# VHH binders against N-glycosylase/DNA lyase OGG1 (OGG1), part 7

Target 1, 365 residues: N-glycosylase/DNA lyase OGG1 (OGG1), of Arabidopsis thaliana (Mouse-ear cress) (q9fny7)
Amino acid sequence: MKRPRPTSQPSISSTVKPPLSPPVTPILKQKLHRTGTPKWFPLKLTHTELTLPLTFPTGQTFRWKKTGAIQYSGTIGPHLVSLRQRPGDDAVSYCVHCSTSPKSAELALLDFLNAEISLAELWSDFSKKDPRFGELARHLRGARVLRQDPLECLIQFLCSSNNNIARITKMVDFVSSLGLHLGDIDGFEFHQFPSLDRLSRVSEEEFRKAGFGYRAKYITGTVNALQAKPGGGNEWLLSLRKVELQEAVAALCTLPGVGPKVAACIALFSLDQHSAIPVDTHVWQIATNYLLPDLAGAKLTPKLHGRVAEAFVSKYGEYAGWAQTLLFIAELPAQKTLLQSFSQPINKLDESAEVNETSCDTLKP

## First folded at step 1 (VHH)

Design d4 (framework vhh_ozoralizumab_d1)
Fold by ESMFold2-Fast, scan of step 1:
Structure d4 (fold): chain B 365 residues (1-365), chain A 125 residues (1-125)
Amino acid sequence: as target 1 above (365 residues)
Amino acid sequence: EVQLVESGGGLVQPGGSLRLSCAASGFTFSDYYMYWVRQAPGKGLEWVSEISSSGSTIKYPDSVKGRFTISRDNAKNTLYLQMNSLRPEDTAVYYCAKGSPYYEWLLSTDAFDIRGQGTLVTVSS
């Protein structure tokens, strides 16, 4: 887990002047540096702390691409990085393809991975609260919740409503292409996510022509709403990291196209709201099987969304959203059939088409 | 029922070549990533090659890069591994495997589900 920090500064003070604000010297825009053949470095996260296939292709993000057997590449601000996890390796490795500096890329990557949060400590706590969780955690270690940029996360989940992974990926790729090109890896083009200003220059009609459908109106409306925020839209989104979950969700739901589930996704994946529970039909099935058995077979209603979230928080505490993430993965049909195949070699493999690389097989019409 | 049947292995001298085949049935072959993995005597499973469902994305570890070539024929539901410049260190039972983006981590835990008998490749004089 995260190490406790002081919540307040001492009342006694030095005669030293407060920290400089604004800066006395101008902050120069950093130059991008591209690396031809990047060197791989160890990242101090073992398989129990981070398992790439249980973290990246799980619907948290659509901007990271599978660029190798257990290798994923993506961008974090101006940094283009790859993560690799090979059989026999004891820890994840990373490399930097494009960055303002190698140290900045490493710090951004650790922040993006929520690396200060011990997954082993969380799993231990959840297993003590729920022995069923302990059994699943033995086989599904390393399913980590990411800490994404809030604007980037928001736009991605606006693309996700009533949509399939292949279409979401194409829509997110279109938005990504509006930003600065950082490099190409394994046939994929990687871009820094576009700024609010850049996004504001794309019309609703342009998004519709790109295949966004009714989501075009939500994206342009949300961009406009963010630009109207006092202090700026990015600063407004970041401020939601410091409020209570209920307030963050209510604030997000004021944005066009953001309902409770989308708001919970944004809160969990980008706003440090670790108890947020995105409720869809799968999470409802999990909740009725594990926490609310009296409601098994009932249909999910908007009125029951809060009750599902409350049940998870009551069971798992402040990090209930992380526990929910593992339970969601464990209940996927593909996961159940694959786990069964390990106990019986002649048994069937996974049955889910949505978890394969089908989207990469569709290029130009 | 999902079936993967490997063939094409045998005894070959150092510097020789072999072509392995994997006949797949019981699932929509063209929808899945496919892999070649190997197990040398007394060792765990080792990643040999990866190919995407369309064949557009292909990966190799440094140990075989430039010597081995993975390919697939989706019309015939068949996966291939062309092995050139074989070395004694390549001696192993070779298996093909159906992939899933959610479950590649299984190879890192040595908990890989091998459906077929594999095909033995022995590189010796």
Scores: ipSAE 0.000, ipTM 0.146, lowest interface PAE 15.2, mean pLDDT 78

Design d5 (framework vhh_7ubx_2)
Fold by ESMFold2-Fast, scan of step 1:
Structure d5 (fold): chain B 365 residues (1-365), chain A 122 residues (1-122)
Amino acid sequence: as target 1 above (365 residues)
Amino acid sequence: QVQLVESGGGLVQPGGSLRLSCAASGFTFSSYEMTWVRQAPGKGPEWIATIYSGGSTMRDDSTKGRFTISRDNAKNTLYLQMTSLKPEDTALYYCARDYSPWEYLFSTFDYRGPGTQVTVSS
């Protein structure tokens, strides 16, 4: 029988819970306001600046959920928010379910969305540099790179190595559940991301019980390394927003479990490193098809990773990572079908391929 | 000059065991993290296990409890003990020197060997 998704049953992975009496005193001190019937407000970002289905289910974050036919919800610090985009409306709307202040929630949301960066101006510049990009942008405008908290982003991408999006999501949901519960929307539980201090109180064994496998040791090792940083781990991560990309990547690669691809994901999605190029097998295929045809059929090496990044930056400039993001989305099966003059129905295989391709990991079929 | 040479592969029946070896030369073996990776025909590379310079190990959940990675620093040799082998374990197995076990794209390893073929017969 067809069973409606989860009205009263958690998945087997979600039965693994954190201890009943963790140290939680810092969370208890937060001043939060909850509302059961939030009002919707315009965010003043048009569809060319932000299109929700091109931004949220693309593997740059695993903490935002589709909570309705036209709605996505997630948390930004202590703020639980939803975004919706109605057909026929030219602007995105938002509401706040839980927050310390409505104004602080709005400012956090705009910061999270990189709202100060004009996507229309970037797409215009990319289209001028590459006519192929102009044709893709006509159908795929609104694919936006988010500006995430660096600790939150780092832990998410430590979960991503050699993994698929469904397993990454379960792991990220477990980590999220260690933080303060802010609310429930459409059957999903939403939590403030746990502090570095809270994460330091979770044992490697607890992560292993939650199905993290080898990633358990890397998460606990990275948390320990961050706690040892002079001036604090959060401050150390934020300082990487102020350095050159090469220095940021080198610094991140000193952390247990962080290789060049994971470092590039963290740099692009949380450290204002807009020229960072996370190279996986799909990005490698794009690069050899469009920018480096002489390397078609060669295997990706650490030296060739640098060459791919250089090729993207040479063609698209300072925001090459944003251009790479659109080209990656254009290679997803659903988007290829849209761009072709002949259309075919999307089947379960295409749906599975799309889910797999939203992961930052190199996935096997 | 860095060299890694795998051996010990072969044909084995389901439920059988094999021990793979990797002979390392041209570097201070005891100072490096070492990894086993496999690649089945038509599939991408799949990480199996890493052993750190300090001797601690990480293993993929799909092989955990069946495969054990170990090292002998006096012999400059890396091992993979494989038990309860399944047809799905059929692949070319590679030894690699890896500074970062997170990056499991086969060609992103600093150095790797040519591989040793493991075939689990039906």
Scores: ipSAE 0.000, ipTM 0.141, lowest interface PAE 17.8, mean pLDDT 78

Design d6 (framework vhh_7qbe_3)
Fold by ESMFold2-Fast, scan of step 1:
Structure d6 (fold): chain B 365 residues (1-365), chain A 121 residues (1-121)
Amino acid sequence: as target 1 above (365 residues)
Amino acid sequence: QLQLVESGGGLVQAGGSLRLSCTASGFTYAMGWFRQGPGKEREFVASISGSGGSTYYADSVKGRFTISRDNAKNTLYLQMNSLKSEDTAVYYCAADTYPLWTYSEDRYDYWGKGTRVTVSS
């Protein structure tokens, strides 16, 4: 009948065990270098590839701070960096405050910014599939999905459940302070995110005293679960970059405090799972307005979470999570008001009904 | 200081195939091919990411040309199939030391001297 498909075999050109002698010496830690007045360098990301106000203060991360009128600062591993985007300049500029080396900081920053992925080309493709997306993209260029460390991302989103931005920020700042202090910028303290080993030495009681509430048990439980992973917790998390989205989400949901929405956030923002769709009340509203109008006014159920994700992937493809990120940002109060001012007379903005939600658990990129 | 050297150009009949190579003196991230035909401005042909996992093509060559790279040899390739007379041009290799790949010539820091491709009717 039909010719059977070839079976894939594990292929290695050769397996040679290298000779071992003498015993491996302990690996020396890299030395950190601090700069008092760092120089600014151009980054090869124009406004169509990266716009700082549409990328950093959007709920993807809580560890980057606005350290000036046009400046954002944060840490990537041992690197403390600032980004700025001047009006009239096409490209973003960066500087390095603390690092193991300037070149390693630059490479870490480009990796963190998902710089290998052209946002302009993705948005061109999305705009061909959806002209409404194209109209929004014209006003919201450079809204980029970041590529965060999975442990750092996981702990941040464990803090985000049923919480407000101020409290999330305080909790994330507490966790960050457990790591190595790298420097201070504009009154903010910046730390390298603590290792899994360092986190394992903090008790549930210490987190509760710091105001984490019920989340204290989830953080300590997740840290313990990761430590129990064969091969190490960091390696287990990184391995989820190599599996299918459904498997990554299922694996993450085995961790204490990780539900489907939190799992999708971790998958999208740290595990190269570009089709992950974190579904909350805002994304449900977007989905029923844009993709599933027949379900407008219905309650979001667990079964409908999968239907929402399928609708986005069916329309936008493998990078559906990036398309969803722009649509989500367009619904944030600041951007929504601005967009309405372009398409409507000023007096209609005063008459518009806006959903005034204060819970940070409803906010995401 | 990075240098790029193109090779593989020549005369080929319409409907034929040709493979271009570009060897870099060191490691590169993003790489691309551009071309300039007689009496025309330079135009984008194809680009490839540093890992080789992502590629972009101009509409005029999509389905006919394939860009690839061998990072162990610091070499970029352009496999050209179903060649047309309008593909006649000098083909230039371009490289960047940044991971972002693009179709804009203004984004590439390093350029080769070019290799000539002539497609006869």
Scores: ipSAE 0.000, ipTM 0.260, lowest interface PAE 11.5, mean pLDDT 81

Design d7 (framework vhh_nb_b201)
Fold by ESMFold2-Fast, scan of step 1:
Structure d7 (fold): chain B 365 residues (1-365), chain A 126 residues (1-126)
Amino acid sequence: as target 1 above (365 residues)
Amino acid sequence: QVQLQESGGGLVQAGGSLRLSCAASGFTFDDYAMGWYRQAPGKEREFVATIYSGGSTYYADSVKGRFTISRDNAKNTVYLQMNSLKPEDTAVYYCAATSGPWDYLVSYGTEAYDYWGQGTQVTVSS
């Protein structure tokens, strides 16, 4: 019951996908090679297909770090990689610091970047359906939805609930540190994400001492629930790539601490559910300004999640989550300031004066 | 005052069927997710099934294919149709409701739910 795919273009091809990261990654089960001075290679992605500042510091992931003025680094399974975009370069470049093989690292990176999906083709389609989107997209190119490992994505977004970005990052760094150390770049430590087995050996008390608060019981509860799945928790999560969105969301919502918004984030960012719409206050404001004007000024309720998602899908189609992601990025402070230079804001903004901590809902988890 | 009132429990033979009902009052039923939990003697309360305000459903692996959760918003009632009952299904069954914060509308533990019924006993004879 896989959803129908859009008509394929030459730029959208089916390729052999790299295998999923091992469920357990003990050091004796993988031969890692560290590179002292890594060589940079071009990716087959132009700036129109991938712009690093519009993709990595936008709340899709908390495991990638800005490791230079034009550089981002992170891990994909056993691979520690950096991406850079030089001024004037047409394509993004990458290097491999630690890996089982250079070819497997390249394939894993392209899979992680959803490289088989043409952003230019999607944006052309969205712009045809919504001229306002077209005007915005012209100035915000390369905002790409990532394809993360589902376990890694799930644990990250369990950390994101009712939280600020600095604390989310600290919590995600703690979880990451439980995995195999792959290297250090620009003062940041990088680790392969821990296995379910490794995570199951961390007590709720240890997470609480690390500052997780009430989220500690949800992480340990979710790990326990996944370990109880017949065939394995990783296989259960991956199976959600093959079901309809409603079933994937319902399945995820059975896990401790996973509500509709967190489920939609996991579905969009790791389960190939391209029409998933994570609804927070910013997405609600976008929806009422663009798609549901009769609901402007109303408070978001659980019942309205489905209506917001339906509105986006009706407007943008099977890849509505990608369209929503760009509209969300346009509302981030840095991008809003840039758009103000065009003399008129494209989206109506709701200004909240009440902030007791840095708002984590300004960044889409 | 919020109330959840379960009914339909009883004694049934293995392979039989029962339909549980939960009548809700005192809140806007349409906006709430509804769940069923059960507690067997000497065990902790465990998840059985949930139905969200939009109608999507999810089930514990032990009951998939045998139990069906449904709701009637006009009657403010949630149902659990239990087929092919087994002795290990013997438990007190509880109805639960949650409006939840967006991040905690799940069937995790008892703390995820705002309101609970008094429970109804289901006994399945071998």
Scores: ipSAE 0.000, ipTM 0.182, lowest interface PAE 12.6, mean pLDDT 80

Design d8 (framework vhh_8pnl_2)
Fold by ESMFold2-Fast, scan of step 1:
Structure d8 (fold): chain B 365 residues (1-365), chain A 124 residues (1-124)
Amino acid sequence: as target 1 above (365 residues)
Amino acid sequence: QGQLVESGGGLVQPGGSLRLSCADAGSIFSDYAMAWYRQAPGKERELVARISSGGSTNYADFVKGRFTISRDNAKSTLYLQMNSLKPEDTAMYYCAAEYLSGWYDTIRSEYDYWGQGTRVTVSA
């Protein structure tokens, strides 16, 4: 039998952990200002620092839409913004359609674009380490890794599991529609990404009816797991920006539906883990053709995933994920077509010197 | 999403040829990289050849120069032309679809878009 003990000391404890990045104001208490005819401002990012068609339609995000011939639009927290890049302009321009404040929108956009990281300096370093990269960087400038909200990034990549672009986009649009409507541009509806609380109010059956299939269970399971985190799910996700890559990946892989590739995507695109290497079959082909030819016929396993990541990091350093991003984009069908259009040998004389000229009489214009 | 159906397997003498076909009864073909895998009794499944949506090919060393993978996106059909067949090529051959147009998680993607397999026997 246990004898009762008197309480000798009252317990008092207050620990406040600062946010790891600027938090979004709760949607239900935000004051939004909508602008019908927004003014365009220059963003101090040249074409070599940011090229919109090499950054937005590449599978880093599914929440940004092409809203014009030279324009992309999306939301960052409570801010609805557009970016445009004219062929004759040196810099990207932006406008704000809906926001809590113009200054907050500008700061959020620069943060979202990883604007503090010089792409030109990274590409210079990569080009010195890899001549192939130097040639690709010359023709595919401005492919930039984004800095997304971790919850938003996580849910998007859970939708990406074993899926095609059209279905992923439909699923991400459904999730987005659960948040606060911020505006419409070029026939697209734009919403602030729903809060964890809002997501927790959507049943697995509602996701199934929306066409999510088996992913419905992963999304609801992940939302439940995040809500169970001491200190809150958003704070838990943001804390992964301050740990080592292997710890962040291990933590993410505890969530339903998060495997090594999805974890690496979330780490690279939202958790400041610049050496994260998402290895899918495409990246596996790149790695086995270029870095690890001995593995060309092997099945991708978790151990081999680690070997591929290590090979990229050994080649490109702390920002290996950014180097891998350009190499991946170079292999996308649209970007391959673009690359072929002007990355043809610029030293035609050198090419001709290696050609065995036996016979040629068909040179009509 | 899709149903992959293999055909063209059979019994052949060493040095012979076979052409395998894989038809997509669904609508996944044009957006996916397609692959041929094989599995001999008591062994693990191994990659034979892969072809991207754009037509770039990759071959296992043990089939280079002997096998040719090709695709017809208009007909949603994948082919494997097998020449100079050896007894060691005896296996069940599987068609697989892999999504390669993004950083999408491929957890189970190969397995979710597998065919039922077609048997190839190269008699001694």
Scores: ipSAE 0.000, ipTM 0.189, lowest interface PAE 11.0, mean pLDDT 78

Design d9 (framework vhh_7pa5_2)
Fold by ESMFold2-Fast, scan of step 1:
Structure d9 (fold): chain B 365 residues (1-365), chain A 126 residues (1-126)
Amino acid sequence: as target 1 above (365 residues)
Amino acid sequence: QVQLVESGGGMVQPGGSLRLSCAASGFTFSSYGMSWVRRAPGKGPEWVSTISGSGGSTSYADSVKGRFTISRDNAKNTLYLQMNSLKPEDTALYYCAKDHPYGSGWYLEDYYFDYWGQGTQVTVSS
C-alpha cells in the first residue's frame, strides 16, 4: 500500500538525498598494492573463536573460496586476503594479496569476522540455557557469524532464492566480475564487489543473458530502489544496523525479490541483527527436532516461520541467530561426519566379515 | 582440472553385493573429503556417504547405514563404496563427488559438490 511522504522529515524509504559537500583538499592518492608472495601473519583469534571449516563453507557467503587444504580466500572491499588454519597452530593466520594498506586490511578482516564478539562467552551462555547445546559446542567451537557489507550480502542472497549452490556461485561470480579485479588464487578470480553505481549500469537483459532468469528483474529493481533511497542506498542499508530487527526485516522486504527468509539472512549476516533466524526446510527440521517436538512431521507454513524464530529467541536470547548457526552447521554432511566420529571410535575400518570391528563394540546399533 | 570416473555398477538380485570405485585425478586427493550421491529414476539427488581426506572419519545416510561401507586408497587416488544387502530401493545412478567448500547452505534443499562424475548405474531387481 502507498503511504504519503513526510513533509518535514525524511523516512528510510524517502527519495530525498543530502546535498553533496564540497571536497576538502589536500590531495590523497589511494593505490592498490599487489604482493606476489604474501607474508603470513597471526590473527588475534584462536581456534575456539574461529574455525575456518565451521565458518566459511556454511552458506553465509559465496565470494570466499577454499584455495588450499587449510586455506580460504576472499575480498573485503579493496582487500584480497587469505586465511589459513594449520593443525597445531592455535591462532588463525592471514595474508594480504592486494590492499590499499596492510593495516586497513587487518582492521577490515577483524570487522568482517565480528572479532569483537566473544564466541566463547556466547557458547557458555547458550550451554547454560540448553545442556544439549553444550554437548554440540564442545566439538563445534569456532562456528562464527560473519559481518558482511550489506549491499554485497543483499545481492548474494537475492541470487539464493529457489536456487542450487552451483547456480548461486555462478551468479555471484558474474556480479563479482563487474568489480575491480584484485587477483587470482588457485584458479579462482577475485574482485572487489561492484559499487551500487556500477551495478546500476547493468541492464536486466545483461543479467538474463548471464543466466539469472527471473532474478534479473529483482536485482535491477532492487538496485533502482536503493538508488532512490535518501542519502543513497548504501547509507540506507547501513542505517538498518541501528534499528530493531522487525523494522530492518520490514524495510528489506520492500525490496524486489526479498522475502522474510532472504531478509533474515541479510539481517543476520550483514546488519548486526544477531537474533535473526532464517527459516528454511533445514532450520524447520532443526526446530521441530530440538525446540518444537510437538510439530515434528508437520509441513512448514508461512505462519510457522515466526513461531520458529520466536522459539530460538526464547531459548537463546539476543544472539539466537548465532546459536541457530551452530545447530544448522551440525546438520551439514561434512559436520555430521565429524560429529559421528566424535561419538564413536575414530578408527572404524568396516563392518564386513573380513575386518575385525572390536572398536565398534562401544557403538550403538 | 578435476576428473572423476565411476565404475563397478551393474544388475544384482535383492540381498546381493556390489563394490563401486571412483578414480580421481586433477587435485590432491588426500586433501579433500569425498562423497557418494545417488539419483533414483524420477527423484532428486540423495546423499549416501562421506569420507574425510585421511579416511579417519565416515558418515552414512540412515537408509544405508550398516549395509554400505565407504573407503579410500589415497596412494591410488581411488574412492570405494562396498554395498551389501542391496534392496530394490537402492536402484539408482551412483555419483562420486568431491566435497564443496560451501556445503549445502541452510537456504538450500539439495546437496552440492564441486565436481561430479558421470555416474555408474546400480539396478537391484529380479
Scores: ipSAE 0.000, ipTM 0.150, lowest interface PAE 15.0, mean pLDDT 78

